# Ledger of designs, part 17: VHH binders against q9lxz3

Target 1, 367 residues: q9lxz3
Amino acid sequence: MVTRRRSKKKKKTKRKKQSSKEKEKYQTFINLPCDLLQLVISRLPLKDNIRASAVCKTWHEACVSLRVIHTSPWLIYFSKTDDSYELYDPSMQKNCNLHFPELSGFRVCYSKDGWLLMYNPNSYQLLFFNPFTRDCVPMPTLWMAYDQRMAFSCAPTSTSCLLFTVTSVTWNYITIKTYFANAKEWKTSVFKNRLQRNFNTFEQIVFSNGVFYCLTNTGCLALFDPSLNYWNVLPGRPPKRPGSNGCFMTEHQGEIFLIYMYRHMNPTVLKLDLTSFEWAERKTLGGLTIYASALSSESRAEQQKQSGIWNCLCLSVFHGFKRTCIYYKVDEESEVCFKWKKQNPYENIWIMPPLNLIDLPLFDHRI
Below, E stands for the ipSAE of ESMFold2; O stands for the ipSAE of OpenDDE; V2 stands for 0.75 times the mean of E and O plus 0.25 times the DockQ between their complexes.

## First folded at step 4 (VHH)

Design c7 (framework vhh_7uia_1)
Fold by ESMFold2-Fast, scan of step 4:
Structure c7 (fold): chain B 367 residues (1-367), chain A 122 residues (1-122)
Amino acid sequence: as target 1 above (367 residues)
Amino acid sequence: QLQLVETGGGLVKPGGSLRLSCVVSGFTFSSYGMAWVRQAPGKELEWVSSISYSGGSTYYEDSVKGRFTISTDNAKNTLYLQMSSLKPEDTAVYYCARDYSGSLPEYTFDYWGQGTQVTVSS
């Protein structure tokens, strides 16, 4: 069950109320040596780590420190038939079923910095939603086509938050709409269309160093700089082998990566050279783990070389109505597959959870 | 109106054959991949087969490979599933689904038919 307490989120209120059983547990662990405490806590999945952080101050500090180091993105599944959602931690194979009635009729558009951008095609309402805090930030309405992509630059709590979409592509012109947080209305900009004639849609959008990078289904990369109100199509196209069945673009610390998936061969990982705007194939990620999904992706720099997720692509695939998370090791060209229960079709997206979950309605001391 | 309508189900004895048809309307059939999905009584949905938008690639669940054949007729906007050597375990409601994989590779099925019942028993 989830308790809704938006008024007390992220407040440093120590709830120092322990039941008789909690007090007995506390006394059992109070004298654990520091090295044994760290060993025990390092082996706990996120759910149990959060629970353990409520035992006492020493455990809390140790658990939070480990969450800073070991927190990975969570995968969200959105039901097509009801208002149910499932959060899954693939590293620990733990899930949490949630109901967000405030998202009834909304579809997911994008994920960044712990926030989801949601769209209602019947009301044309746009909504930022934080699934961990249940905060909602409504945005001005905008009509969007079914396959139209929208992205944002950072959390909507920032005054620098910018929404971006391409609303119209004709043979001569491309129309871009942007919205700055707290603006009165959407801004419309029209540019010369320099994309290929067989362009159908934009598949991937990432924001990096003040710029939106937009990849089309034909492999054209376009660039939008909102500070200059500048649109351009870059000359290079990523090398792609025939039979690609998936494409994911992600950003990590100013670097842009592109992943092509294939049904019968290993994925190709490409990195954009920001000086030449040429794509180069990568055989290693230098410890980076990429969590790839169609609408947006997350990345994490792994600290331990012998970790099962070091130098890895974590791919959510939905085939045969089985949710499958594939960990592909780029340098070893090998994969490990973690299979989930069969379910009805869902949309899915990666999201980075906050480091302090204990004060949020999603997590209760009794869960 | 976007619609997918399945027909061709029925009662058949083990070892028999059936051909399922799915007539689609409201979208450009040749621009999308298509799939067959089934649900047996008391069980969850199971993907059976998929065909690419070009018709050049077909994919099958291991349990039906060699027994089932997926195909399309673009002139009739129709998807087919030819089923042979049917087993009692093939008893299920069979659904036709549109594969929108160009936009959502992890989740590709966005429209479904009403389903057609296939029963394999004596």
Scores: ipSAE 0.000, ipTM 0.194, lowest interface PAE 15.8, mean pLDDT 71

Design c8 (framework vhh_7z1x_3; at its last look DockQ between E and O 0.01; V2 from the best seeds 0.00; counts 0 for: pae E 14.4 > 2, placed apart)
Fold by ESMFold2-Fast, scan of step 4:
Structure c8 (fold): chain B 367 residues (1-367), chain A 122 residues (1-122)
Amino acid sequence: as target 1 above (367 residues)
Amino acid sequence: QVQLVETGGGLVQPGGSLRLSCTASGFTFSSYGMNWVRQAPGKGLEWLSGISYSGGSTYYADSVKGRFTISRDNAKNTLYLQMNSLQPDDTAVYFCARDYSGSLPEYTFDYWGQGTQVTVSS
């Protein structure tokens, strides 16, 4: 209904008469009591909620408030076959196809605050991309290895945005490159590596409270403080059972979680004690739902135990699994599988839609 | 097409010497920093030495300082590693690697050779 006025035939006489009828309908909906408005809007899919938010300030505020409570992260799949992008909403069990010609030749590196960090390995171009607005923010070129991880601290619209990458190709030295908004060039810092000498690669990066936490394939946790230009390797190792075939590190409101996946046994969920630097196994997430993928993770706090997504792990595809996406309920030790085509774990990523969305090109079927 | 080819590896006795060569093609060799990296059996990659594009600056890992010497001949597009006082712990595959970051070693390698085996045993 919110889009009916825009869809009218362009004949002047019919347009004016129809406009009067639509104004009357529009006024009726604007004057709906707040509790009934919230009830109506809570039943709308995200696409229709975004359209409804464009009607007026009262509807916008109601729609944004409901998006804070009900919006889940979306999973974006990047196809190699036809350069198509498939969006999956796990709450609706639906997909849609997206076409971003501006991302031709790019691979995804990281996701945070509704923005994707994209890299073109043929041109060495780095690009921030917002799939909801189609805004592009190009960054200075940087050569990266195919498996090299990169992260950023916050949206590129902020002057405090910091790009970060770490390389440990050799066990005895690490190289850190950072780029601050409006800098002339990338800053390079080199540190002697105090990690274990065998098979150290960085698999996961999270940003928390001004610090980048970096996890290696051997379970070493290191931190980089960009304000102090300080690198430190933390003591201890997470307890890991033999036969793990996937690992995800996540951050939520200053807390750091680590998830080990196994082919034939339940996932292990660990939380880091930032005082002792010890990992403790958790049997509950306290209402938190974690959306984990190989390159980055999203989280959503659920306040009601009666929600089907309370205390849940939602995981993208990874090597050795026949399943494309898994919901695992941590306290019930039960799982539900989604059916999807097989995907490279480095060609999908979770993204949280921005809460302050107005009518977007992504959802405009007219344009 | 960028190509790096290592030669000069082989079997040598403890205390012996060996000189490795790396021949470069497909790029302007004199514009890039170059590195030597090794991999011992069952171990990860260890960076050993780097040299600036002109040969004016050289850098060494603590494990090889005073024993190994890196050099280059830009006219021949060739990188060298002179290895003296070899010990059994030097047994490894030795790789030549180009530094993407330019004239100084930043330990960021965009192209590698296939490696040459060095075995130090009696």
Scores: ipSAE 0.352, ipTM 0.779, lowest interface PAE 2.7, mean pLDDT 75
Fold by ESMFold2, look of step 5:
Structure c8 (fold): chain B 367 residues (1-367), chain A 122 residues (1-122)
Amino acid sequence: as target 1 above (367 residues)
Amino acid sequence: QVQLVETGGGLVQPGGSLRLSCTASGFTFSSYGMNWVRQAPGKGLEWLSGISYSGGSTYYADSVKGRFTISRDNAKNTLYLQMNSLQPDDTAVYFCARDYSGSLPEYTFDYWGQGTQVTVSS
């Protein structure tokens, strides 16, 4: 008892001396006034902001405060001709060129919670990829048709992560494959087909409140509830004007939104009534900003007007192979279009950057 | 597997004509809008023309309107581009491309072929 106490005293004295040296060293740099810290931090790229947030509590608070004020989804462009990648932050108008050799031969399927679902159509490999950390989580192989959509419910680091796809449709049956995190194999489920006989593909899949909602290219909305192992086609059809040339679907806080684009007409924003399964047109977003791409979408409720990106539809499209973000303000019935100078073919998808990622451990700041 | 194969390119005199074909496989062709795109030497990609899934609607860039005609045969899974009154500036590699996640053109292409060379010289 007494011997152990004396041993701990020696160890405690050494740790106190070491901690005092580190505190004194970093206190010189962290005693800057908050205004000066914010000025310095505002000039950092997101990567360096995250690293700076790990220095001490004062720096952490300053870095996180800046991130919360200005953080928006980023748009990732995937070149079709090489393995180059470009991240674009429309709120800061900042580009970052990256190379991910681990993704050679892969195409993007879906994005959610800061993760990409990637598929190699030649090897049938499937993996989750986080472009901010470069973490990779391989999944069991699965053959997919080119126009087959796959989605997931949440980050693959969660024990609740579930992958979902519709693999085939016949006159009588529809086949669904799911994969629950850490399962050995894909689960196959077969249901009576209640879709139109000329069904060819699902255009959009979103996950909301435990359920996958699937929109077909014919405007039918289907539902898969994995907890009940239940599939059905919902009765409503979204009101679609003739000449639609694009479709996006997103979820926000349990609400489902559908956007139809038209050549030379205003887009239509529709909200699903989850009790009647009828679609109602919205004339305002009520402060909601929707970031949408063809493969997936992100949504963010925001009240600030400083970036010029609030209460609007932010739609990523290619316009004659020019990368284009279309910003449409529903309230004003106005459109602003931003175009890049580079004219390379790209796939694209929205993804949320991490707000509080620490790239380096605090204990690895030796000089 | 999904494939788009362009054919029908070649050497032609100024003022001549060519017909390009694009044969599609590995997906339901009749459910997707299709497009033609070209890349001239030292230039970026240029969208030329698009056609709806049924063939009922056609669209053209100003640079080719009146000279080029897009069409499709859904029974043969084939997209066509009839190019008339060709000029030296039409020299390029021509690609066919599928519209992304839709039945009508929106200029968000998710798949295309390897291209076919068209050379217009005297």
Scores: ipSAE 0.000, ipTM 0.230, lowest interface PAE 14.4, mean pLDDT 72
Fold by OpenDDE, look of step 5:
Structure c8 (fold): chain B 367 residues (1-367), chain A 122 residues (1-122)
Amino acid sequence: as target 1 above (367 residues)
Amino acid sequence: QVQLVETGGGLVQPGGSLRLSCTASGFTFSSYGMNWVRQAPGKGLEWLSGISYSGGSTYYADSVKGRFTISRDNAKNTLYLQMNSLQPDDTAVYFCARDYSGSLPEYTFDYWGQGTQVTVSS
């Protein structure tokens, strides 16, 4: 009668060990260091982020904290010869050739939030173009001078999208045109010209916190507040005049940066004090990487020290027959001044890719 | 840091009303279009409504048109969603989202809140 008791004890121990191993496997994901968890979650598209947020409280918190768009800008090169476009991802060092016959005759004017503003000087056609989705949003026609700069506030699909340009600068008056999303017509505003009598052309325009900031070739900064229909020229000047070699202005979370490139010199970084409206020289970008192009510049906060991309200026360059980019560390002496040359403003521009790059038809999954 | 905090969610009976609020901080609220998005259990994200930075323009999904009203108080940095005639199908987590690339209803908003649960049940 003694023999039956031994068999039941062995089955309980195996179930407990399997449950402990399964618990250990589940514990391994739950116990991810917060940094690692955030890293993983940061790579998830929003839909997956939301799914991940249902896993546990820790994941939820991490997911919510990362429900922001963090993508590295891509470079788009516009061919002069064959209406071809080349997308370059500097992070992956990958190139993609694109063809947009619909943009024949168009030149780029501005880039923001994954959209290009494109202009046809022959037809005076203006449109927003998303190179990733091929979506087009036509705008009312506008005659533009070759060197006229334009900017927009956000994606044209946004309910807050505003397009801005200065169409005329005379001795007495400045004419501004704005276009609100889904408007039928351009709004025209005329202001007294308070710019200094020097031939002032606007070279850089950025939008920040509801205001367009316009930098002239002489270093004068003007602002336009669309909500107030207010134009003002700020008294502050950069300590250094924009050099002939390169001037880039960018916005990051309400902060405005100006970068000057000088021949055989390190770039100068200036930050605008929004209280005093004075430019202050900065030795660091505060962890930002600026992707600079003549018409528009993108900025990214790199949270991860691990990428090696910290406090960098990224510039388009030719390497052989291909367009590439170089990273210049702002806090280090770099050879960038030897490699970088001023380019035609319309030849390339940085663009923010969408979050879901995987779903982009552009990426031939075959590579 | 940009923050969006949704409040006002809860349990409501069919036919009832709720008012959601989203408080924004860390950016100039009045400069950005804002949106409400929801996610029902087992379903994808659904864009519901958008409002321009000035509040002058409002947009609605067909699913909520005539029932929901989006508004904002820029002085208070707050976005609102008045929800009337709530139905069980409106049960979802409701998110406030700031405009970015704006391909509605896709996931192209740059900042999101934590969400607030709305449950419509008898």
Scores: ipSAE 0.000, ipTM 0.230, lowest interface PAE 12.9, mean pLDDT 82
ESMFold2 (binder alone), look of step 5: mean pLDDT 86; pTM 0.878

Design c9 (framework vhh_7z1x_3)
Fold by ESMFold2-Fast, scan of step 4:
Order: C-alpha cells, then structure tokens, then sequence
Structure c9 (fold): chain B 367 residues (1-367), chain A 122 residues (1-122)
C-alpha cells in the first residue's frame, strides 16, 4: 500500500457561464424556463401530467408530449464559483441550469419531500429551500461543526416538521438538538454515550415511522424517538469488508437499507430487520431503485423497469480518480457509468420533485 | 501472487504517440480499478489516470487530459494508456497500479509493476 498525494488545481468554471436575468432568477413554478418546464413535466405521473395540461397552452403541449412519465429523483449540483446550480437526470442525461442568489454562502445539509435544508456556517442561519417554487422558510440559528449531520422528518409546511441533529461533545454523553416548527427555541437532550470506543462521528441519518436512525462511522446504529425523548443504541453491526469507500443509508416505505461502496470490489447491500435490529445482505432489491448521495438518499419502486433502471443502485459516487453517477444492477452485478463530473460528495444531493407528495395508500383510489 | 507488467515504452519525438500496456495476473482483474502513475527523473510520483473495474468511468490529471486515454480489456486482463501529443515533460517511468483507494487529495495503491521508460526527445 502506497499513498501518492497530488496537488489539486482549482476547479475550472467551463461548464456554465450563464448570465442570469433578474426575471429568470425570480420565476415561479408556472413561469419556469422552457428547459426546466420540460424537465419538471417529464417527471410528473400521468395523473399530475393531466392536471398540469390544464394550466395553459404551453403546458398542455408539453404534457401531451410526455404523457407516459414516472416521477424519479433529480440530482442537484451546487456550484462553488457563483450562485448557479445544476439539476441533472442521469437516466436521461438532461441538465438544467438554475440560479439561486438567496442561497449565497449556504451549504446543503439534507433533502426530503422536495425540500432542501441549507446551512450558512458564517451566520449560523438555517433555512428550508424549495428549488421549484423558491420558497424560503428560515429557522432559528444553530452552531454546528463542519461535518455535523442534520435531518428533518417532513416538509416544513407541515406542523409535524421536526429538525434533528446529534453529536458527541464528550465520550460520556450524546447531545441531541431538536426543533419543532413554530417553536421559540431549540430543545437540547443529553444521554449517556453507549457507543463503541472507536466512534468519532455520525455519518448517516434517516427518518422512518416517527424515529430517527443514526449510523456511526464504526457501524453502530442508534435510534431517537422524539415523542418519548428516548435514545437507544441497537445491538448488532452491519458486516463490512475492509477498504470501504462510502456508506449510504436509505429508507423506503418503512424499510431501511445500507450500502457499502468499495474502491476495489462490488458494493454490499444490507437490509435492517426492524424486529431483531440485525443486518442481512441482499442479492436483489425486488424491483427497488435506490438513489444514494452522502447527505441524503431517495428510493422508488414504481415502474422502474420501463425506464431501464430497475433493481438498481444509482450512486453519486466520489473517488479521487472518478466523480460520476453510476447505475449498479444488483441482480446482474453490472455497472453503467453516466456523465463524468468533477465534484465532491457535499456538492450534490438527490431531491424528489414536490408534485410527487401523494400519500401512497390513497394513490390507487384516486386513479 | 499479484503481478503487474508494463510494456510499450520507448523513445519518441515531441508530438508523437505511444501506447502502453499493463498485463495483470494473480487476482481477479475485473474486480479492481486500475491506475497509471509516472515518475520523471529526480521527481516524485505523479498520478495520471484511473479507470473503474467495469471500465464505465475514467479520470485524468489536468497535465494529461485531452492527450492521454485510459482503457481496459477485462477478457485479456490488460490495461492500456494511449498517449498522444507527447511533450519532453512526459519523459518518465510509467507504472500501472492496482487501486486500493482514493480521495480528492490522495491516491492509494497496494500493488504496482516495475515500470516502462518513456523518453520524449528530439
């Protein structure tokens, strides 16, 4: 094993030098640029495509051309050189350039239900941002360490929205901070630290069925139930092979998955048994497609086969020698690489379009 | 027993081309990413290019991007580097290396070969 460090030259801004007009920067969803309108409409399920076609002639024509469309997550890239943002669909290789001056100085923390959680490390400001409507919902300030993770339970438009972060100030205690929508201040709770001695950081947070699941860099899984103010470290650790290059935890319809990426071998997919809290390796996803990024992940099971991306891991991977989106077919053990792009894991995140907020138990009855 | 053997080096004039090959044995070649690294006389190691285990993704150092192309043939357990528009500054010993890990600022290799000499001179 030999390490070779090389000097990194400043990233070139060759991909987009777009002049943004004031009018284009402040457009609402109904006034989206043609390219973005096409991208958004291409993501609508048939039911919502029909609704959108009633808005105006331009939308009607776009919707008619895209009638058999299924909503999937989009990948957002954050530019370091200006307020420009790129929206990317790796399955269709479509790009759209966006400009968000209101996010100047902010970094992305988490994505859920079509909303981004943004943090400014210089001002300690937190805000929810919707890239499709440009709505901003500011939250009370909170000091966070550079690598500290945050999550939220659901869209900030809900009265049940809960912000969550967890850290270890000392080896003796775990500190949890939560904020409920419309509260006056952050709530702090302190619990005994029962994590392994090699623990340094919390790396993955997902929210499922009222509970936050937190995974450490040593593979310890803990849960926090905000309704009971209850913290528990769960038994068992996911089996992990040496040389892991990344770890992604995702939730789909109450099920929790963990993906270990390796620099020199195939990824491992694990599923948590919610009754025993033991991890089991999976050789198939049963039609599920997982979209994983370092700060947040999405998953979908609906009609992925028609798009050619079925039973897949779609990964926004970061390696020194590659920065790209890969589609790994779990059952075929095959990989397809889409568009190479120079980026780090904190410069991109998967986001679900807001129009796909339909409650699944009611969906079949509304067709 | 992991073994990597580089071939294809030689003397070439500025603006010329060379293709390097690296033959791998002793491991499942198709399960590992591979890299090309060089060392110029009196200088340290410089990472040039990397390729994923499937060949689906590649990356290049800014000094060689647009001039060098990395590729692989998993059926033949062989890695290639096509070098075009060679410059005197490309004079170095070229090594292939099996990927162990990498980040933005470092590259980690567990095995590499003895190298092949490339000399670019008028």
Amino acid sequence: as target 1 above (367 residues)
Amino acid sequence: QVQLVETGGGLVQPGGSLRLSCTASGFTFSSYGMNWVRQAPGKGLEWLSGISYSGGSTSYADSVKGRFTISRDNAKNTLYLQMNSLQPDDTAVYFCARDYGSTLDEYVFDYWGQGTQVTVSS
Scores: ipSAE 0.000, ipTM 0.109, lowest interface PAE 20.2, mean pLDDT 70

Design n1 (framework vhh_7z1x_3)
Fold by ESMFold2-Fast, scan of step 4:
Structure n1 (fold): chain B 367 residues (1-367), chain A 124 residues (1-124)
Amino acid sequence: as target 1 above (367 residues)
Amino acid sequence: QVQLVETGGGLVQPGGSLRLSCTASGFTFSSYWMNWVRQAPGKGLEWLSGISGSGGSTSYADSVKGRFTISRDNAKNTLYLQMNSLQPDDTAVYFCAREYVTFDSGTYYYMDYWGQGTQVTVSS
């Protein structure tokens, strides 16, 4: 029980540190002039704004006048043993423990639009799960290899939701399976394998402008167009082989980005030129923040100055001597580590909470 | 000990220009976002501008966009605010402030260090 004892001690220490931080923050600002108080409060995330509003009437009035909903992606960690899940909000440096018995026996496959795609390797059941509402949408069974990647096009509440998986079963062929809403069964399509090696596996899948982009462990990029039932391996020089420390692909408004990590080096950000199909290195993200995890990634365009989150990468794991997630400023080539537990890259995923977060059971407005 | 020292304030005519400087010591200057904030007579605090540690990203309040330019020289540990087309309502004490951005301390927890301020007076 050493693991549980240590985890419990860390949790108590973390709660005490968090409580101490909150008390220090409030005590520091209790006696500030109203104008300075408003400046400070305007920089607080919504949960801290709600808590600050409880301090006194002047703070309450200031907080209410400056209350703005700030939603950043949340990092969710999956327990191997007890159906417990840790949800981490990097903006508040808080975690909460959730218990989802409905997910017993399931592993996470993909995250998009506030929904998780879950798979049970023993029952072959697929399940869409929303951790904020606890809504479940079961999908038809599908046998999949453990390392086989899945993706979906949009929330399962849409009739246009399409599930997608790709695998190389033989040296000569790629097998693609898709499921469209209200279909009786999975559709299977087989294409010639034009990738370089028999043991190529697909590491990253993103959906953009009606097509699935699939990146292999060797750095080859392919696309699948479900409307045309068309598979193609993109021309041009493939990017450098993804490093052992991680490779993360993300999509933002029709643009495809690749974050490449090699050993202990700083992350490299590449952008796909959709005209030439070549990867070009980027030294800035133009205000974009990318939240990257091994199974899927989130991205967010920051419209206003939020303290230090412009041109940033939030990485769920960093191999080597780092024990925690990293926060990396692309234009500054500088790194800051989160105070968080080191996890297996396939046991965590970024998820985007809904804009009405304040009204959800996980975010108690009165706490 | 963290020190922020603003200089370059003074009396200027409407339509004139001033360049403010903030010299930083006691921390790794290039690792921090830096901000300019002013306090007008009568205690109105207003955030004006921010700049990333490398200088690659900048942001401005609508009241100063197109007139003010924030910049930094990391080799000299110095933050600048170039103020053009100054107006009488720009009269204020101008403060340099450090932003400590880390998930260890909370993203919006700090502006943790402020300079003493430098007075800018736009006459008439």
Scores: ipSAE 0.000, ipTM 0.125, lowest interface PAE 20.1, mean pLDDT 69

Design n2 (framework vhh_7z1x_3)
Fold by ESMFold2-Fast, scan of step 4:
Structure n2 (fold): chain B 367 residues (1-367), chain A 123 residues (1-123)
Amino acid sequence: as target 1 above (367 residues)
Amino acid sequence: QVQLVETGGGLVQPGGSLRLSCTASGFTFSSYYMNWVRQAPGKGLEWLSGISSSGGSTSYADSVKGRFTISRDNAKNTLYLQMNSLQPDDTAVYFCARLTIWGDYVEYYMDYWGQGTQVTVSS
């Protein structure tokens, strides 16, 4: 069951591919009885379930019967100095290096439904990229400021895909630009700025129930309804906590969540009341796991309480002396810190892998 | 640190019986699911039987069900395999192996194996 990583970081695995004990462990798995296989496989993350299904017919049959419909997100780290990308799977605590020459000169802007939105600040080119299939969907050029945020509503393979960006070019006005897939040009809409006076930047954008929710660095929440061409600043504000190291917003099945992360404090999870537009603290997620990063976040409903990701926050935020990703169990108020390579918070992003991973090019060796 | 030592193998005639023992040291034996695995000459590994940490649940490969019985004595840190009605195709090296889980997510594998004990069934 061990997937080999063929990267320069693991010269030892290139020299000696597999120990005899590891090989013996693998061979033993294929001879397990069906009831024990089902027990083991029901507890495996989807990625391991897919690998297990490739071993033999019995395992394939057991794996197929026990697959969950929801996958766990993976974290992609982007290098500033070359076209290298590092993929991290928190379910397997596994890393692999990828090289996408198609993305040379691009920076990541957003992730949704297994697709990345990439931007080249030198050419002004926008590109949808699927790292699992290597499909590319180019978009019309758009000038954007370095810190300007973008989002999209769904996969670019859908006719309902909508690109969205928001900026404040002048303090008194908000400028919104949208692009529908297959349109000839960007649509520009200008609205009066009704945000707080000390507004600086938008930090997070999520799409839910036909609306884009936009969070500012001051905690103000605004929404844009593309069907009505309507911009509104919502009442209510999350509790102010000086010394915050991060603020993340995510969406799950019509619900909006906000995570505050502080250097020496437990993460705080808030849920938006869609009637009052007030934030309320949550001490349990009801099996939901939130994968939060600065540009985009993912979520997964985990139904198995035995799963290590049940009721968890997986945060890619870095603070303190060394690089740290936080895995935090909300109901237990316990955390595990993963030390990783130094990265800008805006150079990593969570992405949802497709359900069938085994047939995808990602499983092949990539330099 | 962790050690598993199998004993009780030997030469036996078809239809005979043997009892294998596996003595564990260097870990809390009573906390782990344990297995018996064999390897016949020129063949791959074959899982035979497993037993839960308490001994309350057992499982067997179809090839040995009704002939072999797995048991354990947690006070003695010892795993047993009682082998009855032995056949020539039961000739193999027999290993005991510890089942474990890895990390926050369940990753099933056998992390420690004994050196094995030879069983030969011959007329």
Scores: ipSAE 0.000, ipTM 0.130, lowest interface PAE 18.9, mean pLDDT 69

Design n3 (framework vhh_7z1x_3)
Fold by ESMFold2-Fast, scan of step 4:
Structure n3 (fold): chain B 367 residues (1-367), chain A 123 residues (1-123)
Amino acid sequence: as target 1 above (367 residues)
Amino acid sequence: QVQLVETGGGLVQPGGSLRLSCTASGFTFSNYAMNWVRQAPGKGLEWLSGISGSGGYTSYADSVKGRFTISRDNAKNTLYLQMNSLQPDDTAVYFCARVYSTPFDIEYGMDYWGQGTQVTVSS
């Protein structure tokens, strides 16, 4: 690298006539007491919170602290081209369009801890992608069927990151393939199939407390523990009504939740009892908000019972071939709907933005 | 600092029962699978039982299957081994151990062990 500095000043520094008054207002604002600063920042939507975090260290610390409590997941829609994405912020009810040429030919498989797992069915390439930093982490190639599900345990920046996929090679065997970040190659493990004979596919995978929970299209739940290299099929099945048109599984602080969507009735929310392995219907989430999509889901705990986001489901669903985002209050059995154009349910996924993010390309809109 | 402390060992008559406890500190207990392992006098280490981080999956060695039950209380950071129908051949030092995985050891291994608790089965 060649760096050259000029020895003479050829340009005069531009002074603003209002600079001193703007500096006084700015200094008053950045010297605000911490509790009052947090009150001001807590009223800012995520875009403005991210912008505010770039002002100075004190504001950055306050903004990051509030993101821990108040940051909601974002919904990514996959548009008409493989590199064209639409991002929806539920707090602002606003969309922004993104272009990621590096994702051309890739489909989304899973989302966790701010990262997307992407797969190219033509090249067999796997790719971790962070849409907030644009970091790419390529993984070793793996052939898999187009509808085969995949998950991971944590961010690929960790050496403990584990990729996981499960398929039925034949009806009598389950094949599990795993890959640890920086490993030499994929590991294959084969287990006897103890699922129902009419098992067709795995629909939902979540990682919780060191274990992958896998839900089949028939409602059978299986568990893979990578530490023990053991596969087990659980006896309980979730009660569901006929005509379900969507199924979403999520994890929050060791608890497993399952949501069934219906064309003509309210969603059913179920929680797994990890002692009995029985599913129980829930009419309250105890302040939890669940952001559900077909490939993966996110969750947030609300601190105030009187908050408008207490006990909410945020769902991206199809109703009569129309894309709809539903904010459903579980305890009130009430909903607010916003409708968009037709879109495949598998073309959308919830993602949690990072808490410590400055200078996002997503928000470079200069006024 | 990771620490595991076993308690509950002692002298018991053949056919008797004991419950061992292992208290964990210095790590997020619910994120790790845990094992019970024993060492009899003049013999090597023998793996007895494992339990997943959630407690949802358990596994047992054939020598103890049907007699021993592994369980955990993640709220109390405690691992248990309920031992029934004890035999003289169960006399050993019993260890709890934390299960780990590495990028190159994709089965499992054990990284932190307690000091052990002595179990003696004698008439």
Scores: ipSAE 0.000, ipTM 0.087, lowest interface PAE 24.9, mean pLDDT 70

